VHH binders against Regulator of G protein signaling rgs-3 (rgs-3). Designs and how they scored, part 35

Target 1, 363 residues: Regulator of G protein signaling rgs-3 (rgs-3), of Caenorhabditis elegans (q18312)
Amino acid sequence: MWRSYKAETPELADETQEVDLNLHDSSESDHEGRQSRSASITSSTSAPASNDVTLQVPITNSSATSPTPSTGSMYFIAGMFDGKEKVNREQPPMPTTDGVEYPRAASWAAGNCANVLNDDKGKQLFRVFLFQSLAEENLAFLEAMEKLKKMKISDEKVAYAKEILETYQGSINLSSSSMKSLRNAVASETLDMEEFAPAIKEVRRLLENDQFPRFRRSELYLEYLEELLPRSYAEKWAQSFEGLLGNHVGRHHFRIFLRSIHAEENLRFWEAVVEFRSSRHKANAMNNLGKVILSTYLAEGTTNEVFLPFGVRQVIERRIQDNQIDITLFDEAIKHVEQVLRNDPYVRFLQSSQYIDLLSKLK
Short names: E, the ipSAE of ESMFold2; O, the ipSAE of OpenDDE; V2, 0.75 times the mean of E and O plus 0.25 times the DockQ between their complexes.

## First folded at step 10 (VHH; framework vhh_5c3l_4)

Design f4 (from d3 with Y109W; at its last look DockQ between E and O 0.17; V2 from the best seeds 0.00; counts 0 for: pae E 2.9 > 2, placed apart)
Fold by ESMFold2, look of step 10:
Structure f4 (fold): chain B 363 residues (1-363), chain A 126 residues (1-126)
Amino acid sequence: as target 1 above (363 residues)
Amino acid sequence: QVQLQESGGGLVQPGGSLRLSCAASGFTFSDYAMSWVRQAPGKGLEVVSDISGSGGSTEYADSVKGRFTISRDNAKNTLYLQMNSLKPEDTAVYYCAKTTTYEFDSGTWTDWFDYRGPGTQVTVSS
């Protein structure tokens, strides 16, 4: 529950102000939405020069290499379950840490995937992650769409749009509806970017809802962050439990310690509530996460079960039953969980080899 | 110690505009992200908008996106919400809320609110 400062008398709480006209101009900061929206502004006039498409034979790109069996093994069956198909792929270069400070790299995990995609080092790290996850085509498709968007209407633009369809129709997983829209957009040759929007939106949603959360928790990202972590940040964890929990690297090491004493469930719950709160601007997503947290962490008898004082679970259950889910749903529960973590495991972590060894290797 | 005081609410017609203000004291205002939170009659709390301590990053609930604009003046320790194209469903008590942690200064991320003001009533009705 939030603490609030209240006026001592109704006279101090003046909420009866009446305004016939808003005399104060708001600031106009309309820039953050423009780069991520695919809305086109089309001319109201027809295209006065219709181009006849010249007959062209597409150039086949030979940048991909297929693996070949060497010992008569069932390679592509073994590759399905064994990952041997990766032997013929070259990983994109890792971004360097040069000129990158920890706060910049930590911000890549904030909010939505636009944060990581709008940073040149962050985007490259995410590309490496997607390559390792056999999903790099999703980012490549979005980059190809951005290139297409920047091209002037021409035979070259039409040819590139057809190349995109041919390249990606077998590798990106679109719904039948979005794939039909993509084919129609290319076949019409009008190349209005609004006709590509269903496909772009679906691929962006896949990156946002599936691949970006996995990137945030990946060993790849955590190792990059740890290389950047100042020793002084980790030293401050001894004075701030909130600092430990709020730091990606700190939380990773604390999780490892908690596993060693079979007590990770409280941290898992804490992280789930943080995710719930971060969905606060998406009411349906937040409501769904609230129900998932109840069933996953507050259900009796599971390894994920978090123990709460009597009454705390009951209030949560009642509010969910009554469809009264808001960002405060888990406030009392997470307060208790933080107290449990702070009072014993946190103190023991600060004395553990997990924390001491980390400190000794930081700059 | 921490003090937050909202003002600027009132009665307006649908389609009208209001500007809410929140005067803050008792903490270093520019160090903290701030939010506007509202509660309609008989409903739970809805986080309407967030703004970073510097003012460089903003977020909005889908229900208000394109109509509401959050801003802050760190020299005046004041948070603002410009509300345009108001609808009857925007009727609520609007609260200004402070977080418990610093943005990016320790590598720490939090959505926790530790203080809010008493709120200001906004009523949108014909």
Scores: ipSAE 0.384, ipTM 0.765, lowest interface PAE 2.9, mean pLDDT 76
Fold by OpenDDE, look of step 10:
Structure f4 (fold): chain B 363 residues (1-363), chain A 126 residues (1-126)
Amino acid sequence: as target 1 above (363 residues)
Amino acid sequence: QVQLQESGGGLVQPGGSLRLSCAASGFTFSDYAMSWVRQAPGKGLEVVSDISGSGGSTEYADSVKGRFTISRDNAKNTLYLQMNSLKPEDTAVYYCAKTTTYEFDSGTWTDWFDYRGPGTQVTVSS
């Protein structure tokens, strides 16, 4: 249920008070004056030349005799890395857009990886992304583990656990501890599912912290969203800057435009501040993010340097130095950047071929 | 005009409990997420807890998780913070704050405080 945030447009009361700007002309005149002064002063001093100490460190030429390298036949045990043929895993099919509305697809990027995995089409799109990223084994492993969990304790379950280990032990990047636990679990006569927990947790963490964030920013996902984007959504961006930034497709096109005018750092900074504020319940995360934002966007000479008023930067630097990092740290900075984006880049974007062509493409 | 007024602060011993209240007026209370924030002497502003407009979603700072409970009564335009197992480190001025929420289509949210009350002092001391 999309609760329509009725933006109550505050009725701007039209009190056209005619402030009669009586431009009084006052003329006045006055005068003076003078003076001169000169002064001169001189002085001199000289101080001295000191010394050249040429330390002659002697280059002793010791002629070390080159021992003849015995041609020990390095039997390149070439054989054992039979790199099992990366089974030419066929590219997973792209999900169709049929029966998918924009809000559904947009929700796949929301929250955590579970949102995309719990949707059949989302999961399939994510699978395609993982395949393109050479990380599909992570999802396949989790699915295999889910299947294993649902199996009854039988010889079949033990056999399947062995198959899982054989299939994924060389393709999944697990810690030594997790891999050992997985091996122990499979070697046991009684499959203890708790012994699989470290490996599952690690793979889930990889998906959540690396693959899923990349997916949300991927061209694959953005193109899928763009196909679903109603024209009416894009038309509303002309009336709402927040609407533009709040939409994944809109923000993407705005980013492309900002790159063309060398102003993308402003949007990156804006996104970083959003992330910073989202971490408000995690003090350590906020502290780290605050420092990263300073070094990335606010340090002089950085590639992503955002131009802020001098006083605003100094306050942020001082607060970080004093370990006074809180949710308000970037409040003045983000207001400034938002204003900059609203006043010129946003207006130009709405007049750009980037926006016009998008509107023409949308149904 | 938006008005927020905190109450229920005071002096309490370590391990004790307090219940803060915040009376809200001048806006549709149920339409806005609300937060409790605190400021200890010489420290920055810490977001203690957040609650959605409907009250269906709550979040807590790691420092207070499992000890504090945020709730709201939209019929009474009142925000609450139940504080249990209080520690000396919880000593601060506690503020009720109205949150401006920006919703992204991706479900990413950004928010900040546009209004806060005058605050209520909580002191945890033996």
Scores: ipSAE 0.632, ipTM 0.890, lowest interface PAE 0.8, mean pLDDT 85
ESMFold2 (binder alone), look of step 10: mean pLDDT 80; pTM 0.811

Design f5 (at its last look DockQ between E and O 0.21; V2 from the best seeds 0.00; counts 0 for: pae E 11.7 > 2, placed apart)
Fold by ESMFold2, look of step 10:
Structure f5 (fold): chain B 363 residues (1-363), chain A 123 residues (1-123)
Amino acid sequence: as target 1 above (363 residues)
Amino acid sequence: QVQLQESGGGLVQPGGSLRLSCAASGFTFSDYAMSWVRQAPGKGLEVVSDISGSGGSTEYADSVKGRFTISRDNAKNTLYLQMNSLKPEDTAVYYCAKETYDSSGWTDWFDYRGPGTQVTVSS
């Protein structure tokens, strides 16, 4: 992961109360489906009986075969029939890759959503993602609030505030108390920006805790990154397992390979620990994540179970029970998991079509 | 090889100030985020502060916000931590740590730290 900058602490982003991170973990499991921890390694060379039939046929003709788009990411865009009742939608323009180097774009996924929102190309890519997820109004609302904040008290400011309420009250998903505060703020005509804070904070929490994690894993972002990835970066993965895991595109392709051999649970654990470490300045979030990781990946008998050397799980359990949760909580576990991944799946990945085909595409 | 060397620790009274320095070599300093990490006696590691490679973005643990300031001088390959209004709870060994990006791996960023410098805040 690239860290050219870290989370900002602006007025709207200063959240000391953490949302329940079980939502993020649940959403990811639904997206990626149920993973099995059992390895389906067939040691025997099985050869099914072949059907040897003679197919002496004339020249084959196929009529009326229209081309069909086949990329899954291209088809998750929904219009007016998706239950959100979006009408007359046109996708915002994709940002160009002009003037964007891979490290800059890779940094958009690091930390919190301020990283992507503070970059003009990253923000536009995130806007496209939000459009495809039928959630673009959340960012547009925040942008409108920033414009409103900068306006002087005037009839124009009052009119704009009323426009914002009319435009967004049916599309942004706020609690009833935050919606009431927003309506009161608009009606006051003194336009005290403190009255807008509950709505702004709630929308920023949606972006941070729901939309940004999904953006980081989206086909849209990964395809943009892959277009920028130098072949020389991917070539170094053959000599550096750490380079493969640390590279967002490399990890994506490694995940696809691991799924094909039913062995993704170690990588999922690794990613969960990375997220845990990124919450190190948010004590409640770190505590919650530590408990979720223990119950999700280290609990006996689950489908996500990661197997650790004797005693390692028990030390983690004791530290959580004793409230000794810090950034090192999973260090022994993650070192073991990295060694398991390095010793076999990594070597096989480097010989796989997944890696070789990627190299042939890169410049 | 990466080399990090902390200095500037010592004994100070509560309410006092110290400035920690970390001399860095063996890598392009300005390309990497840097961290200060501390370990109090009998406690685990706490990340105190982070700074981006350019110095334009900083982050602080809640326990030190408003009292500590991280900075860097990329021309001198040196990381700093200005520590004001020190409390007995700030007593720890303080480590300078290099963060890593794609080609080096994310999970090993604390394997690149110095030997640490002792800060003791005692009346």
Scores: ipSAE 0.000, ipTM 0.318, lowest interface PAE 11.7, mean pLDDT 74
Fold by OpenDDE, look of step 10:
Structure f5 (fold): chain B 363 residues (1-363), chain A 123 residues (1-123)
Amino acid sequence: as target 1 above (363 residues)
Amino acid sequence: QVQLQESGGGLVQPGGSLRLSCAASGFTFSDYAMSWVRQAPGKGLEVVSDISGSGGSTEYADSVKGRFTISRDNAKNTLYLQMNSLKPEDTAVYYCAKETYDSSGWTDWFDYRGPGTQVTVSS
């Protein structure tokens, strides 16, 4: 009597609280329109009267005989809503790991979306991710625009531009302004590529700010990297905490471990500070990120509250209040968090089944 | 031990030019992104420019874009900052900074900084 132990796979409630860092760049155009007009107070009083006119409109009860509705055969013209068959877009093929070294694949997550798009295998992996995320049309649109740009024959170019509009106008989430510009460009006898620029920029921004960040932390990308990870890299994590955090796969496994011991907020804070420092060339972005980090990780009672020494948080709060935000804003905080991570969680991680099993899997 | 040493600072008139250099030692220079940062009197630390380990990627603060050029010579372990069209607002101590991680991953932050070189732009 072989009792089939149904392994109850605990449904890990994917409480991925996506902190939607919707950086709404509210470009508040300060229209200073000053006009002072002094409109005068005039008071006038008058009260007048009540007239009650009770117009008794007579309710003539005309008993209109309800004609028997002839059962007109409503031919349900089942209008052939040709439900445009959601063309079962076949999933793009996964790129193989053949001829790809770990540093190459790791570089796809570095910098901006151009790094992954400029690599054939990276672009293909990103395409698979976009397909899974129902966002493949964004990349396809950009590729179509690049093709359009390279076309030399005017009639073919105009025809292709019309095809692009027809294909993507319903699938790409463009602003009304960008869509209008795109339509105008296609309606023109002389295709001005500058008129396509708003739509291209908007789609690129979407990829850069939403899809690419998600790609970098996706299981799809991390699994691909893990397959390429030399065992020697993972072995070096035992000697270098920086090496562990600096490696995408290492940091991922460390995150899983930290989650198991309820210490993940420290790593999240660390990552947020890294992102903050990466925005060092954009003052407004730094200011916004600094405030978000304060509210998310350093505010009392937050889900991601990171415990800092007395005074460290106060210095950060004061600096933010005083608009003294620079790249050093979190320097003391991050040192503390790194020390916390090094002293206990890191040591425990190296002894954990999470790390040992990874080492056993790697070649 | 990591060592960074800036040079080339000085007094210059508005519209003038300077070239800063940073000599690096104690690490594999080409494996790390490098940055120029500056601190003006009474202001915080500002990142001016950075360059990848290979030198293939560069970034600039909006305040210096089009005027400053960062470059590196990996054979000489030297970082450069060409500063043109200098303004009084560019007056600061300029520091060479080493990024913590290699250029192939997260360029997170700098862990080492030189003693700095004074740049003064005045009439």
Scores: ipSAE 0.022, ipTM 0.399, lowest interface PAE 6.4, mean pLDDT 81
ESMFold2 (binder alone), look of step 10: mean pLDDT 80; pTM 0.812

Design f6 (from x14 with K98R T99G T101P H102E F104I S105Y S106K G107L W108F Y109T L110S; at its last look DockQ between E and O 0.05; V2 from the best seeds 0.00; counts 0 for: pae O 7.4 > 2, placed apart)
Fold by OpenDDE, look of step 10:
Structure f6 (fold): chain B 363 residues (1-363), chain A 126 residues (1-126)
Amino acid sequence: as target 1 above (363 residues)
Amino acid sequence: QVQLQESGGGLVQPGGSLRLSCAASGFTFSDYAMSWVRQAPGKGLEVVSDISGSGGSTEYADSVKGRFTISRDNAKNTLYLQMNSLKPEDTAVYYCARGTPEEIYKLFTSDWFDYRGPGTQVTVSS
């Protein structure tokens, strides 16, 4: 009687700690309002006291007889909740790799959301991602707005504006102000395009700050890139550490490897410093990001603690405290981390099954 | 400071040849991959070719495969692009840039990476 021990495979809870980098752009409007006025005045007095009014509301006991509830069979007409047909929005088709070279596809992750949206294949891939992320309506709204903008002022344009409002008012998360502006624009016979601007701006901001960053690191995008990756590119990683980190697919595979050896924090720090440097034209963003990097990677006892030489962390802390934040803030730290990555993890990666299996898959 | 300067552009007939050169300074030339990038009127940037720091590995866009040859002389800090069988579609400003194709695309989208030359005009016309 061989008792088959069912090995309960422990579900590894994928604690994807989404570090919600909610960069709340608190645009504190510097209202300078100076006015000094001094006024003085004085006085007075008085006390008055008392009155206790004890309103004795009488508890009349009326014994009302319990009429026998006739069991009227309330046929709960289960109202046909017309389950709003979740419009089975058909999944957008995946773009083919036909006619797409690796550099083109790699460019979709570069810069801002416009790079992926201005490419037909990129836009289609991003649409698939947005569909999977339940955010497709944002792109569809922007496309509808672009179509509306190109239309001449006519009854047809007014009708289309009404259709846009009806279609998207319940599916797009707009501020109350932007939604009001959108409704006013549609209610107007003149269709002032300026009244649509707040809604367009908010949706673009959502795509740029949330969806596009997620897209760039998504398996969907990385798999598409890997299919396009020439074997020669991957072979070059054996000769260039910078080449490995500079490539989205290479960095992804290196991350998987680093995770297996519990060294991923070094790559995360590296990526954060790259992002920090890219924010140089946005002083507030750079300052905030610098502080986040300090607290996330350089604070003692943090989950993502990166080990730095003595004094390097203290210099960074002092500079941040003194508000001496510039592009060079992490230069010594990143040099050290890169050296650590080069000396051991990189060498091991090149000998790993992770890298060898990738090379075997590439054409 | 990184400096790149392209030369060798000009007017050529269809089927003709040109050789572009790029003089590099301000960095250790052999330590970096180099790329040729072009921009045609009204079109986006296209990386046409790249070469590893050692010159041991080269890549080409499908549009130029078999017609263009990238090379480098690390002793002279010079990048080359031999362009044969030129077509009207090859008409563009050609830029020399430091980095891999992926890095180049990042550079063009970021204000940070001014690691390209001023460009040289190539015009293919009958």
Scores: ipSAE 0.015, ipTM 0.332, lowest interface PAE 7.4, mean pLDDT 81
Fold by ESMFold2, look of step 10:
Structure f6 (fold): chain B 363 residues (1-363), chain A 126 residues (1-126)
Amino acid sequence: as target 1 above (363 residues)
Amino acid sequence: QVQLQESGGGLVQPGGSLRLSCAASGFTFSDYAMSWVRQAPGKGLEVVSDISGSGGSTEYADSVKGRFTISRDNAKNTLYLQMNSLKPEDTAVYYCARGTPEEIYKLFTSDWFDYRGPGTQVTVSS
C-alpha cells in the first residue's frame, strides 16, 4: 500500500472556487485524449524540469518584448511587420496590484485557466502575457465567439461572424477540419453555434494546454506575484520548509539558490512528482509521466539525475515494468529528496543573499 | 492521533447503489481536502474522487464520473461517497484518505495522502 505521513505543504492557500466554466467545458468530454493529442509537448519540457523560463526557449515566440529601443528609429520603421495582428500593435495595460492580495493572485495558477479568466485582474495579466507571446488572438477569438453567441440572429450577427472569420482565419492555428467547420458555420444563414464548436474547442484546448501552463511559469506572472508577496509570508519560510516549497515565489528563489550551488536536480524531481500526482484522475497521463520521470530523473547519466538510496530506483523500475503505476509510485523517492533538501540546502538558503535580499525588499 | 474509519461497504448487484461513510477525528476536518481511493484485486491504487476542505470543489476519476458523488459534512467530521449504477469493475477496497491542507489545495497541489483508514470492501456481483 503506501506509507502514512503528515501533509507538509499547508501555507499560502486560497479557497477560491471556479465561478464560470464556459471556457473550461471543452476539456471534460475528451480529457484522456488531451495528453496524447495536445497541441504541444514542449510545455512538458518546461513544466517539471525548470522554473527558469528565461533560460529555456519558450513555446511561444517572445520576440515582441525583446528589442529594447536604444535608438528608436529602427524599432518603428514602416512595413517591418505586415500581418494585421502584428501591425500597429498596442500592448494592453498591465493590471495594477491595487486591491489584490497574494492568495487571490496565486489562485490564478491553480487548476485550469478558468481561474485566471474569471478574475478581472488575472484576465488582464493573462492578456498581457498572450500579447507578449504573440498569441493574444486566441483569447480574442474566444471573446468574439462569446459575443457572437449572445447576439440575436440578425444581419448584424451575420456581419460580425464574417468579420470574425476574416480577422482570425490567418492568425489562429486551426486544423484543416476545424477551419472548414468555421467557414461553414459563418456561411450558415442560421449561424448555428454548434457549427462553431470545433474551432472554439480547438482554440480552448490550445489556451488550456499550451498558453496557460506557460503563463503560470512566466516571468510576467512571477513578477506580479512577487510584487504582492508580504514579507510575513517569506519570513514564515524560516520555520516551514513546506511553506517555502508551496509558495510560487519561494520556489523560484530557492531554485536560483540551488542552481548557484549546482543542486537544482532535487527540486526539479520534486516538481515532476507533484505534476505526476496532479494527473491522478487521468490514468494514461499518469502512466506516461511516471515513465518520463524515471527516464529523466532516475536514469544513470542524465543531467537531471537525482541520487536515491540503494534499491529505491529498482523498486520504481520494477513497478513500471509490471505496469503497477499508481499515485504512490514515487513516495519513497520524494521523501528522500525532501529530506535531502531540508537538511542542508534549505538551511543554507535561509542564510543566503538570495533569501535575505528578498526579505529586505518585501513590505 | 489522526483516525479515519470507513463504513458502508458490502455486496451489491450490478446497477445497485451504496453509500460509504468515513468518520474522521484527531484533526480539524474542514482544514483538509479528502479523497476516496480504491484498490481492486491485483491492481494499484486509484484515486476515485477528491473534495476540498469547504466541500466547494470536487473531482472524479473518469471511470466513475457521473455515477459517484463525493460529499462531506464538516459539522459531523464525516466524508461520504454515494455510488450509483455500480459495475463489477467497481469491486475494490475503498479507503478514506486525508489529502492536502485546504489552504494550499487550490494554489499548489501536492496530491499526496498522509493518512488513510483501514478500508471497507465493496463487491459488485450477481
Scores: ipSAE 0.340, ipTM 0.741, lowest interface PAE 3.4, mean pLDDT 76
ESMFold2 (binder alone), look of step 10: mean pLDDT 84; pTM 0.862

